# Designs tried in a protein design chat: VHH binders against UV-B-induced protein At3g17800, chloroplastic. Part 3

Target 1, 346 residues: UV-B-induced protein At3g17800, chloroplastic, of Arabidopsis thaliana (Mouse-ear cress) (q9lvj0)
Amino acid sequence: ASSASNDASSGSSPKPIAPLQLQSPAGQFLSQILVSHPHLVPAAVEQQLEQLQTDRDSQGQNKDSASVPGTDIVLYRRIAELKENERRRTLEEILYALVVQKFMEANVSLVPSVSPSSDPSGRVDTWPTKVEKLERLHSPEMYEMIHNHLALILGSRMGDLNSVAQISKLRVGQVYAASVMYGYFLKRVDQRFQLEKTMKILPGGSDESKTSVEQAEGTATYQAAVSSHPEVGAFAGGVSAKGFGSEIKPSRLRSYVMSFDAETLQRYATIRSREAVGIIEKHTEALFGKPEIVITPEGTVDSSKDEQIKISFGGMKRLVLEAVTFGSFLWDVESHVDARYHFVLN
Below, E stands for the ipSAE of ESMFold2; O stands for the ipSAE of ESMFold2 at other seeds; V2 stands for 0.75 times the mean of E and O plus 0.25 times the DockQ between their complexes.

## First folded at step 1 (VHH)

Design d05 (framework vhh_7d4b_2)
Fold by ESMFold2-Fast, scan of step 1:
Structure d05 (fold): chain B 346 residues (1-346), chain A 122 residues (1-122)
Amino acid sequence: as target 1 above (346 residues)
Amino acid sequence: QVQLVESGGGVVQPGRSLRLSCAASGRTFSDYYMGWYRQAPGKQRELVASISSSGGYTNYADSVKGRFTISRDNSKNTMYLQMNSLKPEDTAVYYCATDIEYYGSSWAFDYWGQGTQVTVSS
């Protein structure tokens, strides 16, 4: 069944480079530079951050010089709140532009939307499912963890990437968002690992030589991942680490993570800024659409309203690898921006 | 490639001062954003201070605000960290880092120096 002529998308319109459209003045400016002169994006970002800092610094001092009779307190609070929301939106869009720029430099196209195709199959995964470039963007140590993450999500289905399944769109979106958060976590851990490796201060080699997934260490790592990202565990149907014994491989970075105390692990797994959280939410929403939740009078979720999508396991693998890479890039650009315009709280 | 060499570390008593230097070998030192990071044993790497290519914009971690001052001399290809009122918790290896384009030095560790040890005895 061919799509109707009422499809608004024509081939004459330029394809978006990312699913989220930037709306702030800075965001619109950066979007234009991403298309025309992507190599100038870093310089444009530094300029925008300096302007943002100047605005923030001047807000308290210059407002003290202005007086409006009658409604000064209410007006000032409203202006202050609007200015804070404007700065937060601007920071979100700066982070997003930098992430998109990193994908462009890697020569990897972001999936523009997850929606049914006009193809008779109705599949959503009409984008290329080849993942070699995405796989090569990570350190060998980090990719070992990413492979295990994929094995936990796909299980035995990794052996048949051409098979198509009908899956809840909401659930796929949750797995995507959780995978972004996991990539952020993994990149943070990997950066520490690489720094300690370069400085010759890594924990003893016995920690890195542990090779059994059946050890308590492997089970604890899986449990920590499921606890931190319950939607991933739910998507996998409650499959335990023991069910993936043959698919889950030993990992140097996993052994390193297991050397962390619980407080350190929890801190590393937390998204540090509201802006980064906002971008994960907005990007996922732009990609999958707003979730539709219907609660019955009985207090149950009406699952009949869940949109089902047809996707291959190769398409799912591509989405998960993109999500992990997005999270990895988000950690990098958040750290880069925070170094210039301190906005991360503790 | 930019090569960075840190110096100026040492062992000092609490309340004393140290000045760290980072000498860069590069023809476009003035084009790069620069920063100081520190790493104490068993703790996370922390960004201490950063300075824009022009020197017109500086940022500091809350733990060092009012005590540390970052500066640069583009004519000498050198960046400095003046550390005043040193505390035992400032004990760490201090690293000089440079951001080349939007891939900051925190992602490309090859642009970090060997580090310089600062020990505040107590």
Scores: ipSAE 0.000, ipTM 0.269, lowest interface PAE 16.5, mean pLDDT 74

Design d06 (framework vhh_7d4b_2)
Fold by ESMFold2-Fast, scan of step 1:
Parts: C-alpha cells; sequence; structure tokens
Structure d06 (fold): chain B 346 residues (1-346), chain A 120 residues (1-120)
C-alpha cells in the first residue's frame, strides 16, 4: 500500500551520470562501460554497430521466407516492425552513450533532473555550475553565436545571474530542447566554416585578423558619429533601433550563415536522423518530465497545467550552455556513427 | 525565421480520409510547440490539434478526438494531420502554426492555409 513512498529510503543506488536511463541490452551494457571503463566505450560501440548491421541484413532473409506459400505474411511484417523499433532504440542509446562520454571527457556533469529541491527555497538549480568549462568547449566563432543566443534568452539579466524568477517549466523545457537543436546546427555550420577557413575559400573574402578590429571600430564609429553630429542621427530616422542591438554582438558565423541559400540553410537546420531526434526528445523528457497540454472545449489551451519552477538566471544560463553543448556533441557522434552504420536519413 | 507551407487539402466525400502536411524551415530557431488550426466560413479560428516540439505529447479538440492524429517528423522538419472519418462539419481552411499555444495568444508563425471540403 506504501511501497511507492519507500523510494526515499534507498540511499545505496548509484548516482546517475545522465538523466536518461538506457534500457536496451546494448544500452545497459554501454552504461556499465561508461561507469567502469569509459575509455572502452568507442570500441564497445563499434562492436554494437557491427551487430546491428548483421541483424539488419538478416531481416532480408526473413522477408524472403515470408513470400513462401503457406507462410503468414502478416506475422513476418509484425516481426520486422518490432525488430526495426528495437534497432532504432539501440541506435538512440548508442548515440546517447557517446554524448554522455563526451561530457565525461570534458569533465562536465549533466544536470540529472529539473525538479524542486528539498531546500526551503524550492529552487531547482542546485547543480554544479562549471559554466567556464562549457564556454571553453567551442570555437571562438561558434561561441560568438552561443553568446548571442544567451543574450536573446536572458536579455539584460546577463548582468543579474543571481536573481531568481518563477518560470514556466514547459517554457524552460522548450528553450532547452531548442538550444540542443541550435547547438547541433551551430556545430554543423562551424565545422564547414573551419574547413573553408583553412582552405581559404570563405565567401566574401573573410579576413579574421581584420574582422575583430573592424567590428569594434564599426560599432564605435557609428555611435560616435550619431553622438557628435545630431543632424546625422536625425537623418537616420531616429535612434530606437540602436538600443535593442546592444545585447547582440557581431558574429563571423552569423555572416557566414546569412550567405547560405534557402535550400542549404534548411538542410543544415534539419536534424539528419530519426535516432538523433529521438534522443533529444527522450533526454529533454528525462530532465523536465513529460509535457502536459490540455485543449479547452473552446479550442484554446489550458495554461493552468503549466508548472512554475523557481530558478536563477545563472541556472538558466547553465541549462542553455549544457543544451547547446549536448547538440554540438550529438552532431559529432551522429556523424561518427553514420560513417559506420549509415542511418536512414531524410 | 520559421516558414510554414501546408499541403494535402482537397475535396472528399464524408467518411473518407485526408493527410495534411506542414513543411517548416528554420525550425531549429523555434522554442515553441506546433499545431493545426481551422477556420470554417463565418467562424473564429480554432485549435484542432497540438503537438509538443518532441512529439511526446499530443492534444486534440473534443470534436476531432479519435478521428484525427497529429504527428511530426523533426528529421524532415514536417508536421502531419491524419484526418479519418471526415464529416461535413470538418470543412474549413486548415492552418499550420508554430508558437506558444500554452498562453492562448497568437502564434508567432502561420502558414498560408489549405482548403479541406467535405461534401457528398
Amino acid sequence: as target 1 above (346 residues)
Amino acid sequence: QVQLVESGGGVVQPGRSLRLSCAASGFIFSTYAMGWYRQAPGKQRELVASIYWSGGSTNYADSVKGRFTISRDNSKNTMYLQMNSLKPEDTAVYYCAAGEPLYDRSYDYWGQGTQVTVSS
């Protein structure tokens, strides 16, 4: 009758290294390797990918057998469906284990859950910060975009990280998920940018040694011109737009992205595999819980189901930086796995 | 900037099915859920179905529960509405929307709409 409340007495359970618990046989095996011998995870993954490819090839023989007279074709289709779901789940958990390993290599602990603490404050952000480590994991060009992303989310609160707010848990979960996808996108773009930079084929003849000086000079010169010559400011149609741009800094990677055609931008903005999408989904759900949205009889959304959490803006910054880094690592590990297994891409 | 393009509308007999698609670009910059709205002649636009960014939570208006299924394929940046057992009262322009539906305010982004007509 009281068995559910007895979870509070279990102090002997190992602390989770990540919010999502892996359940497939391969996932459980990789979870053990992550705890005991994390340096062996890449080798274990290669073994599991080879087994998955063998299993996939074997399905062709079973499909051929289903075409034999007297065979129940419906049964074979059902078996194929179950095996495809098992294979997808295994690939998802392989991707997850590789991402978790990258966090371990970076010496960054993943947030285990976003839930009210036992602390009288009720705050959710009791996690170690380690924001400096998260900030240093990216290229300078990529971090310029990450800084601008943080500025869009936090605004002026970038200067007030100790302040605490009541924020929608669903909204924070959405921001986390979107930040994972953004990090995936940024890493993909940054890898292309770094390659073209090395090959000296960047669009617009980018000069990195001049760019930082030009950015600083451009902003300062424009502000000085408006301040010293009010007539010039008046001819510019006012000054309202200048204030809103102060949080957003010039970015080399943003200029590069803006050079993309619509097709290239859409392709880069798309998560390549179903498995990667599945992992973003399951990881976010493990952190924030399953979202609940209710539609009223009038065809509106019942916002009363939205849980409020108490979190500092520093805690929000930590979550966003972790999310972007998760997406960055996901791109790397998906590319690594795709080279060995070949996902069914869209 | 999110761009939404609907397709799959048409004219069908009662009891038939249609599958609507919504192709999105720039979705990676979105922090919002997605949904399908419809607007029948002379009526206000109403939310028919919503789906959380992950697809892990779906919700439906009472008038379509059990008949319509919303889904999304984030790898293709596409959202779907499978409409089964269509009724004349389902006749409307169907709009794909991306935004923050939890607060019952205008979505940030809307498609152009696709006409669904159910007539015998």
Scores: ipSAE 0.000, ipTM 0.336, lowest interface PAE 10.3, mean pLDDT 74

Design d07 (framework vhh_7d4b_2)
Fold by ESMFold2-Fast, scan of step 1:
Structure d07 (fold): chain B 346 residues (1-346), chain A 121 residues (1-121)
Amino acid sequence: as target 1 above (346 residues)
Amino acid sequence: QVQLVESGGGVVQPGRSLRLSCAASGFTFSYYDMGWYRQAPGKQRELVASISGSGGETNYADSVKGRFTISRDNSKNTMYLQMNSLKPEDTAVYYCARHTLDFWSGYYDYWGQGTQVTVSS
């Protein structure tokens, strides 16, 4: 009987380790290793990347020697497109498996879905709170910016994590995706900062005491940037300006970022590979579901199908910290993969 | 594969209207803020209008306020720019763009090929 409930005494059901289910042959293989031997995932990925590189090199050689009749051109182009799509999907799922493995190594469970609970409260945040582990995964300098990011989103509600709010699921998903991209950016900047700090070549090293004003100005600029993004600003707008002011702290990494020229800042703020962008989108979609927004015959946005979710501020803090950490790990694994298999530049 | 394809440009007389469309594919359209930019010969590319992922928030350049209306249909993965009371100074190539989903203002990671709008006088 497929409808019968499993007895607790009859065994355990497999628990989802991540919201996105991997479907490619490599992804399915890596998913099995994540469950059985997660410590072997990096080695398995290296083997998969070597195979992809070998296949790419072999395809390049064969293309030059191929005789293509005119009638077969359409078929050859379709096969080439299919192979490119398969390669992109494989790389996306390799990146995802590596990110999931990093969460497992950190002993942090990914939220499996953001959906209403079966209990009378209807709350979505039924997942365990493990924020201390998430907070400790970052450098002190990076965490200063993460704390300020949380303060801009939650404000004074950082002091009342047990309170529940009703918020647009679409907006929470947008904040999650934006936080993933922010974590990616922060990790990239932090790696450069830590390298220059270790080499004793940080800009303005002799003038550390004067950076307090620069950090305060950097925080104000960041608040303005957050406020200028409609979806992010709308979410953060639920928090008072007084809350932001009282909770924002000086940031060493923000002062460092202010030393960048416009070209460097733009480059650092951009996701390098389309595969990484694809994973951010697929992961967010798997976590929150595909948004249900439609246009009425009158030409207005019909958000009546947009789900309102009940979530605690602690649950929101957990989601934002997970998102930032996901982005941080994504930068690490993308850099790791790019060193072994060159991505197509976007 | 992220793709943005503009359409609806053309040559019109001053005071006339045009409606531009941008068809998006390869990403979850409703998660991204979108914008319309324009570039006239010898000038910098400038933001004309932007719209939030849900369509609930819009912003306009001062030069087009009251004349242009940005909108989107997330079910069709399409963004629109309704341009009314067109002026010769509106002559430019119009580009649709996807915002990066980061917390930094003004950053766009993908652009369309552009569509030419020419106001005849």
Scores: ipSAE 0.000, ipTM 0.220, lowest interface PAE 12.9, mean pLDDT 75

Design d08 (framework vhh_7d4b_2)
Fold by ESMFold2-Fast, scan of step 1:
Structure d08 (fold): chain B 346 residues (1-346), chain A 121 residues (1-121)
Amino acid sequence: as target 1 above (346 residues)
Amino acid sequence: QVQLVESGGGVVQPGRSLRLSCAASGLTFSEYAMGWYRQAPGKQRELVASISTSGGITNYADSVKGRFTISRDNSKNTMYLQMNSLKPEDTAVYYCAAEDYYSGLKYFDYWGQGTQVTVSS
């Protein structure tokens, strides 16, 4: 067990469907619906969003009253901040419940935790490593980018998924979080691509197949995006030119992304809401635990207290695919909730 | 809503001490690794000292090792930098920064406004 004791607050969970335990009243209610009647979660969310909207409107009226002489403005501001923080937490948990529900609809189980097994091997990857369902959840164009992302992370190890390595838990968590952000970015790009394809207004008039030279150019663009926009890509340690070159395939979405100007690319690479960022952080922390880190004077992360874990490359592939899919679902869910509640900042 | 507010800067003579404080609000302070950066006129911003979430790991720039001590009080949402034996070369604007563990692992995500430290006779 990697860290937190919350026995008094959450109690025993016999079959967790997700690593993050929802704590708000709305979150606990939605967790019950997810277990008993997952098809009713969207309706339950609509009800919860209406309640949040009513509470927000009521607070707006009270804010006007606080300006009247004789009102304790300091106490009012503290109460307003607490209520806003409670609503942000509630909104985060609504987003999380909707993402979990999408995984359930896809018949994919979320990894409950990344911690050493009780087996003599000490391996963390006791979950099923079959990934076909996760691979099929994406458009063919989006999956081409996901495959190349996996190739950059695993390199030649793509051909040796049964091999086990001892890897920094912090590094795996970083790759997971970056892959969630990448999936969010890819889904946003793919949604625009599919719309323009349907309207027959794609740049160049059709999907283009790419040569090996264009693959190299696309790989260079991806590396630049990872370096300049950490939110877009995962850290791909240990990948040589020979290794990733043989595994990188032509991509229609890569060609489409290359048509973007720098401003558009930066905007698409950014997670739009504080709530979505919060969920990525809380979900990743629930999966991996919280390592003890510090930044060195050289600008690198000092992880001298970091735990080493034993994991197969098949287990790594499973985690990365789950992370990308989580990000993809998060974009969909954030857009759906924002249309109803309007919480995404300008 | 996330705010980091530095205090404790000022003008001192060489050899004296200052204690900087950074008060954090709008975040779960105990979940963030924290650091002190400084920027002197005409120079790039540099990391002076950093501290892990629990306070169990600290790092210092070579120029301040043995003179500066970083600490944190998670119950008060505050980080400190004790600066002893100050030198004219320590003159800079000092910034506190907080890194969200999973969203910005190679750089600090939130920054304070800065506080001026001037060491001159």
Scores: ipSAE 0.029, ipTM 0.544, lowest interface PAE 7.1, mean pLDDT 79

Design d09 (framework vhh_7d4b_2)
Fold by ESMFold2-Fast, scan of step 1:
Structure d09 (fold): chain B 346 residues (1-346), chain A 123 residues (1-123)
Amino acid sequence: as target 1 above (346 residues)
Amino acid sequence: QVQLVESGGGVVQPGRSLRLSCAASGFTFSSYEMGWYRQAPGKQRELVASISRSGSTINYADSVKGRFTISRDNSKNTMYLQMNSLKPEDTAVYYCAKDLSYEYGIPYAMDYWGQGTQVTVSS
């Protein structure tokens, strides 16, 4: 997202437009287009998807004609596995390029890395903290849920955004990844809600007092979950199991989600493609670095090597809003790609 | 240390019943949403039933509505799944899970899973 004349690095190299560096041939090509002509990325993607579909169809034909057992079959299967992994990596990078392009269209710069600044303060949040653009990208119904998500993470610090805290880098990364997945889920639900709203077929409400009780219980569950996961709630210093009932507002989209049957809710909450899961993991790793963690057999995180970072709560709000927006864009671009290259056939 | 231990699985004939139990330890059981999931070979893991912390909100998959009953005993840190009128398509490994937070706007990446218990419905 930088020009050559105003880079912070000495020389003529532009600043990175995104934390993840694309390495596949298609990814490198799309990275060049993102810098020079970002509006051409969707057209370039369509061409790349046609090539991938042709390659996949050719693989299917070869499997049907395989007739030699033994060592030749082992070699054939290994080559097929490598080809499948190459296609998956290419699809991941296509999804990433499309998400980055959507941020550019919105005139929002992605945070390039979460690392200590050369500034005497040692703060990691040297990026712009102005969030109005990110807040305007969502429907009012979706933003109601985003606001409640922010309130659960930041607690009372919603009113104290200039304050700086030393926080576990691991915890911030986990909150970021979780917020990406949440944004993906919310965008999927919001699309269905907006369609049914336009068609005037939104489900009928239950008794008003009954709906209020159900929402209150959901709020308590949120606060309890945040309290049990220090990586989400405790670092904010503001949310516990008895936390912010008054800060959590009624949400139209939340009531709608609570009306779902278990099967529908699980489907909507699941990241549809392995490629989308892969890009969430790679993006988060590029942004925060590889975590130095050991997962115990009990499922707890050993954070003995965890780095402490200095970040403002305004910086945290910016990261969470970016993450939710990344997830929402990921749903959009995954749907676009799936219409042209069916993931379910992978 | 968070632990979830499933039990009660087995082999039964169609139309029979089984009761699954999930014993929880290492966390305040009464503070968390709980659920049962299942995974059949070659299928994605699917939510079977979920129960709120108080037990007042319960959800079932359409395929099990009217046949399965989820319940919890917060005093014993235990969740149950009563499975009636079992069908061959109910054959799967059943998993206990805590923090179905994705259902309420927190990603499922924060869920903790048990090791599972096998349920086989065959003649």
Scores: ipSAE 0.000, ipTM 0.168, lowest interface PAE 11.5, mean pLDDT 74

Design d10 (framework vhh_7d4b_2; at its last look DockQ between E and O 0.43; V2 from the best seeds 0.00; counts 0 for: pae E 4.9 > 2, grease 27.6 > 24.2, SAP .747 > .668)
Fold by ESMFold2 at other seeds, look of step 2:
Structure d10 (fold): chain B 346 residues (1-346), chain A 121 residues (1-121)
Amino acid sequence: as target 1 above (346 residues)
Amino acid sequence: QVQLVESGGGVVQPGRSLRLSCAASGFSFDDYAMGWYRQAPGKQRELVASITWSGDSTNYADSVKGRFTISRDNSKNTMYLQMNSLKPEDTAVYYCAAVQYGSYLEPFDYWGQGTQVTVSS
């Protein structure tokens, strides 16, 4: 029979807890702990960070013992480069494991790698579209910004989540990665906003409203800052810097963001560590596959192998909410680890 | 530091074979599409062959199709070009390149220094 034997499925075919497979020894160890004993992940991470610190300290001590001829100096430099690359990979995977743990603690399963499904409709979004848990993970002010972000991506179809679109898998991956970066940015500014809101609020009805002049000035500054940063501009999806400020409804957090000078806005829009950037890329690639670009014999870029996928707008909403949440968790995890094992250069 | 180093060039007679190698370091080689380009004196640089990051798909210039074979070994961070049945018109400097859009965030375009291939009697 062509029918699947769902009730007779073997338990020896488990689904992975996250789309990215960790390759380092530390990452493989943490992946096992995430499945078997998730409550032990923080302690296991601390152990791995201590090992990284010990390895870095011993590497610095060996520098003086390698004061031999120039060929030995070149070999030592090459070995040090390999060790630094291994350290970065290990640290990336520690950060990723911690982000995955945060999703597990929230009882939110990460969506699996996006591939053609056995679903009769041909849609890739077979995951649940219920997003209540994801929505409750953010402050009310942050969620207002997330809702505006969704409106920008989905447009008029925010109200018709059953609609299905055929869209470039590459473009969906780009929107996902940009949404992770946006969530990172939002969490960073929201933490500052919540603290200042608490310190600013006085008993007896402090004035918290914003004027139209403030919104206009903040909009111009935000658009200029976005235009000056290629990473933000490149992954703002199909929206321009001009459209960003004029099509989004004002909110208290948006007004707060618009009050930043250009230097502050640029700084907050930048991912602080290379390891965090690497995680965003690798996680997105695990979900959507690596971008494939083929150059024709004539030297032109051939995009004909770009995969088209069918996805409902509800499925897209779920992806974007997950991406923003991932970025929010990444900010927290990066900050937490940096306090214990300094690696952030920005 | 990013490095693409070509080797295996030289002077050969028509009808003979050469194998070019491109050793890569300083970036995630298995995440990049790769290509071989060539430039004859006084001519523009042209694509000879390209290969996807996985090695599953290749493209060739019409002038070399059936004679040249591109391949890669991601475990050794090396790309190869097997050049059979060489002709005088294959004479050029051959360049190894890593091709743009290897990621969703950071497209890169890296080039080697080139290796000379000369086909003459």
Scores: ipSAE 0.055, ipTM 0.387, lowest interface PAE 4.2, mean pLDDT 76
Fold by ESMFold2, look of step 2:
Structure d10 (fold): chain B 346 residues (1-346), chain A 121 residues (1-121)
Amino acid sequence: as target 1 above (346 residues)
Amino acid sequence: QVQLVESGGGVVQPGRSLRLSCAASGFSFDDYAMGWYRQAPGKQRELVASITWSGDSTNYADSVKGRFTISRDNSKNTMYLQMNSLKPEDTAVYYCAAVQYGSYLEPFDYWGQGTQVTVSS
């Protein structure tokens, strides 16, 4: 059998695999592995989590000593705060690396930072508008809810994806972040739904009609989950002049969500960890920039530096689908890491 | 736990200076626009000065323009207000505030407990 020489050398600068650049030592290490040996990322993450656990165990020993009378409580509080901030940043970047790795496993490239391009049209969306890979990543029931979410955002323009809109970059970023949180919520709910659906198949012969409670399909609970950021509603109106109306179609997952009491829905709509919230914010900032706002002398917020961008509705659809997928992966990744290094407050 | 702690207040004579500090913890300080507000007895809380998360842009109330300077040191999680040429009308409780409009998540306002500044003989 013949063998061929391996040559992994590259003379060109690699394009970033994700818009957020990791800054911690652990994050930079994982970024290198994501590019060079992505199959090793899970093992590298386990190594980093072991180091975090060792550091936490050592801090517990020092904390006991610092509580005695006569110690400088101001100094020990400052040290503890610094180490907690460093731990949080490291953990955030581990979560991000794992989400990026899931996109790589799915053979889906993350959209790069949104900036003016050299494209003759002036559009910022130079990324592909084909979304079949993203659509295949979700259960059919979850995708039905994602489609309804898209209908709210794009409105009448669902059928006119080649049209271009001039829209606030800040507003697009707000919709993106809200869509990440929605994907996190949807995955959490869908995971429970799929388990209950599978469980009702046992001991064989039952159908889903016996396991699912069907309720009146109002939009109140669905809209509450989407409306955790009020700007989503404004974007939907701003993107489509005719998007307002009853375009939400019934789905089995929507009916399941409508069966939740208000307390359960509230719990499921909440991002469980500060680290996950931090990743959503930093990833969105990497894509759309950090808004430069100023408080006016009158005490109001001035965002006059907000940039307008030109984006097709197909490009917007791709962004929203990526955002929901990111949130879905974040739920899985957060759960995986929490099982190995406990950090989630719920 | 989010904390904004003001310091540097006190009693001073007209024409003198004070420097207020606001030490922040429990949040990503460099992601927030910051401001100093003041409230005199029986009056509404008013903005004195504000500064963007980067420090690149500032605003001042007309009554303090040219006398007060706001600044921030993101490496120390601290915001400052240098108050020169103080007048009796500057007497108030001064509050540090952080505003999350520099982020894409729902905005949150954090406030300190305030520090008293009294300008009198």
Scores: ipSAE 0.027, ipTM 0.407, lowest interface PAE 4.9, mean pLDDT 76
Fold by ESMFold2-Fast, scan of step 1:
Structure d10 (fold): chain B 346 residues (1-346), chain A 121 residues (1-121)
Amino acid sequence: as target 1 above (346 residues)
Amino acid sequence: QVQLVESGGGVVQPGRSLRLSCAASGFSFDDYAMGWYRQAPGKQRELVASITWSGDSTNYADSVKGRFTISRDNSKNTMYLQMNSLKPEDTAVYYCAAVQYGSYLEPFDYWGQGTQVTVSS
């Protein structure tokens, strides 16, 4: 952890493409490419990864050389720590740029910030609430799980998206972060499901999973019952390695996940790289802001200081769908980069 | 590596003052809420004072309110505790702590090694 490699940078455009501003040399370069020539971002990333690999290989050779004479080990370790931190920061920003580019390719604008509008209503959700593009980016099996996740968060308000609620900003940010992690998990599971489906090794195939009845009026009644659990505020259900949720509709992917042993489920539910965890944290913080924390004498956070925001349930649905999509894109780009650079530790 | 180093402790008479300092390195200091904790022999560690990452809000234990003042200088990566009107009951090891909460995933805590404050008659 070095603050020496953290530049302060000013944006080149007054309209940011994403809430997090990239500050590393590679990040600044990729930010320029995202604005001017977004179709060249993959090529630019390949070049940056090649440079990182060369630097890592060079450091590996120097470590081998330095291990022979013991007298300079301390200095070498300090330099190695600084370079490792620099590579982590660069990898984080490469992952972020690739996720942002995937949103651009999908023609979906990322929410730039969650803050009160200057409008007399004071609402934060001034972004479009049309979600059709976000909904169509996922496999049908994955979307069944996303729909059930939304139903758990919004409850009966799934049918009343124009209603406005006053909700803790911290809580909305926590739901967003949890939804990113859930999207990452779902995408990983879905990739395995699709592979087994294609290989025809899935029991009974996907056709047997289509035994779910068409149009059940009982789903609205069931959602109303589920929504009575939280009195106020939204909670994400998929924040742990269990993968269990309340069933609103039959889900092929849920049945598949329940076939996993505990170790496999834990492994799939874990964010694989430190860099991916870092960008989830930084992205969410850039979007919601860092709250002023008041610590109680017991050492806990004082929730009475939480900022309240006014948001429609349509706005909340938009944030959750964006978060899940961000997580799914994060799995894709992390896997892509790891295949080329091999930075996942386990 | 993350490091917090406390200084300014010592032995003083009741009614006197001390100023504790906590120097931080190895992390983005201005991203962390900071706190001073103390632990007297045979007692549990307790929060004395805390300050938000921006310095805009502070919190104090009732036993020190009006006597102690917490502050920070983000330009110097340093946090301070001004301790006035010291009492024998303030005798403890004082610990500097950094808490990264503002992250929506999980907080991270870092702790210093502590500095002894003794108020004796």
Scores: ipSAE 0.087, ipTM 0.431, lowest interface PAE 3.8, mean pLDDT 78
ESMFold2 (binder alone), look of step 2: mean pLDDT 80; pTM 0.807

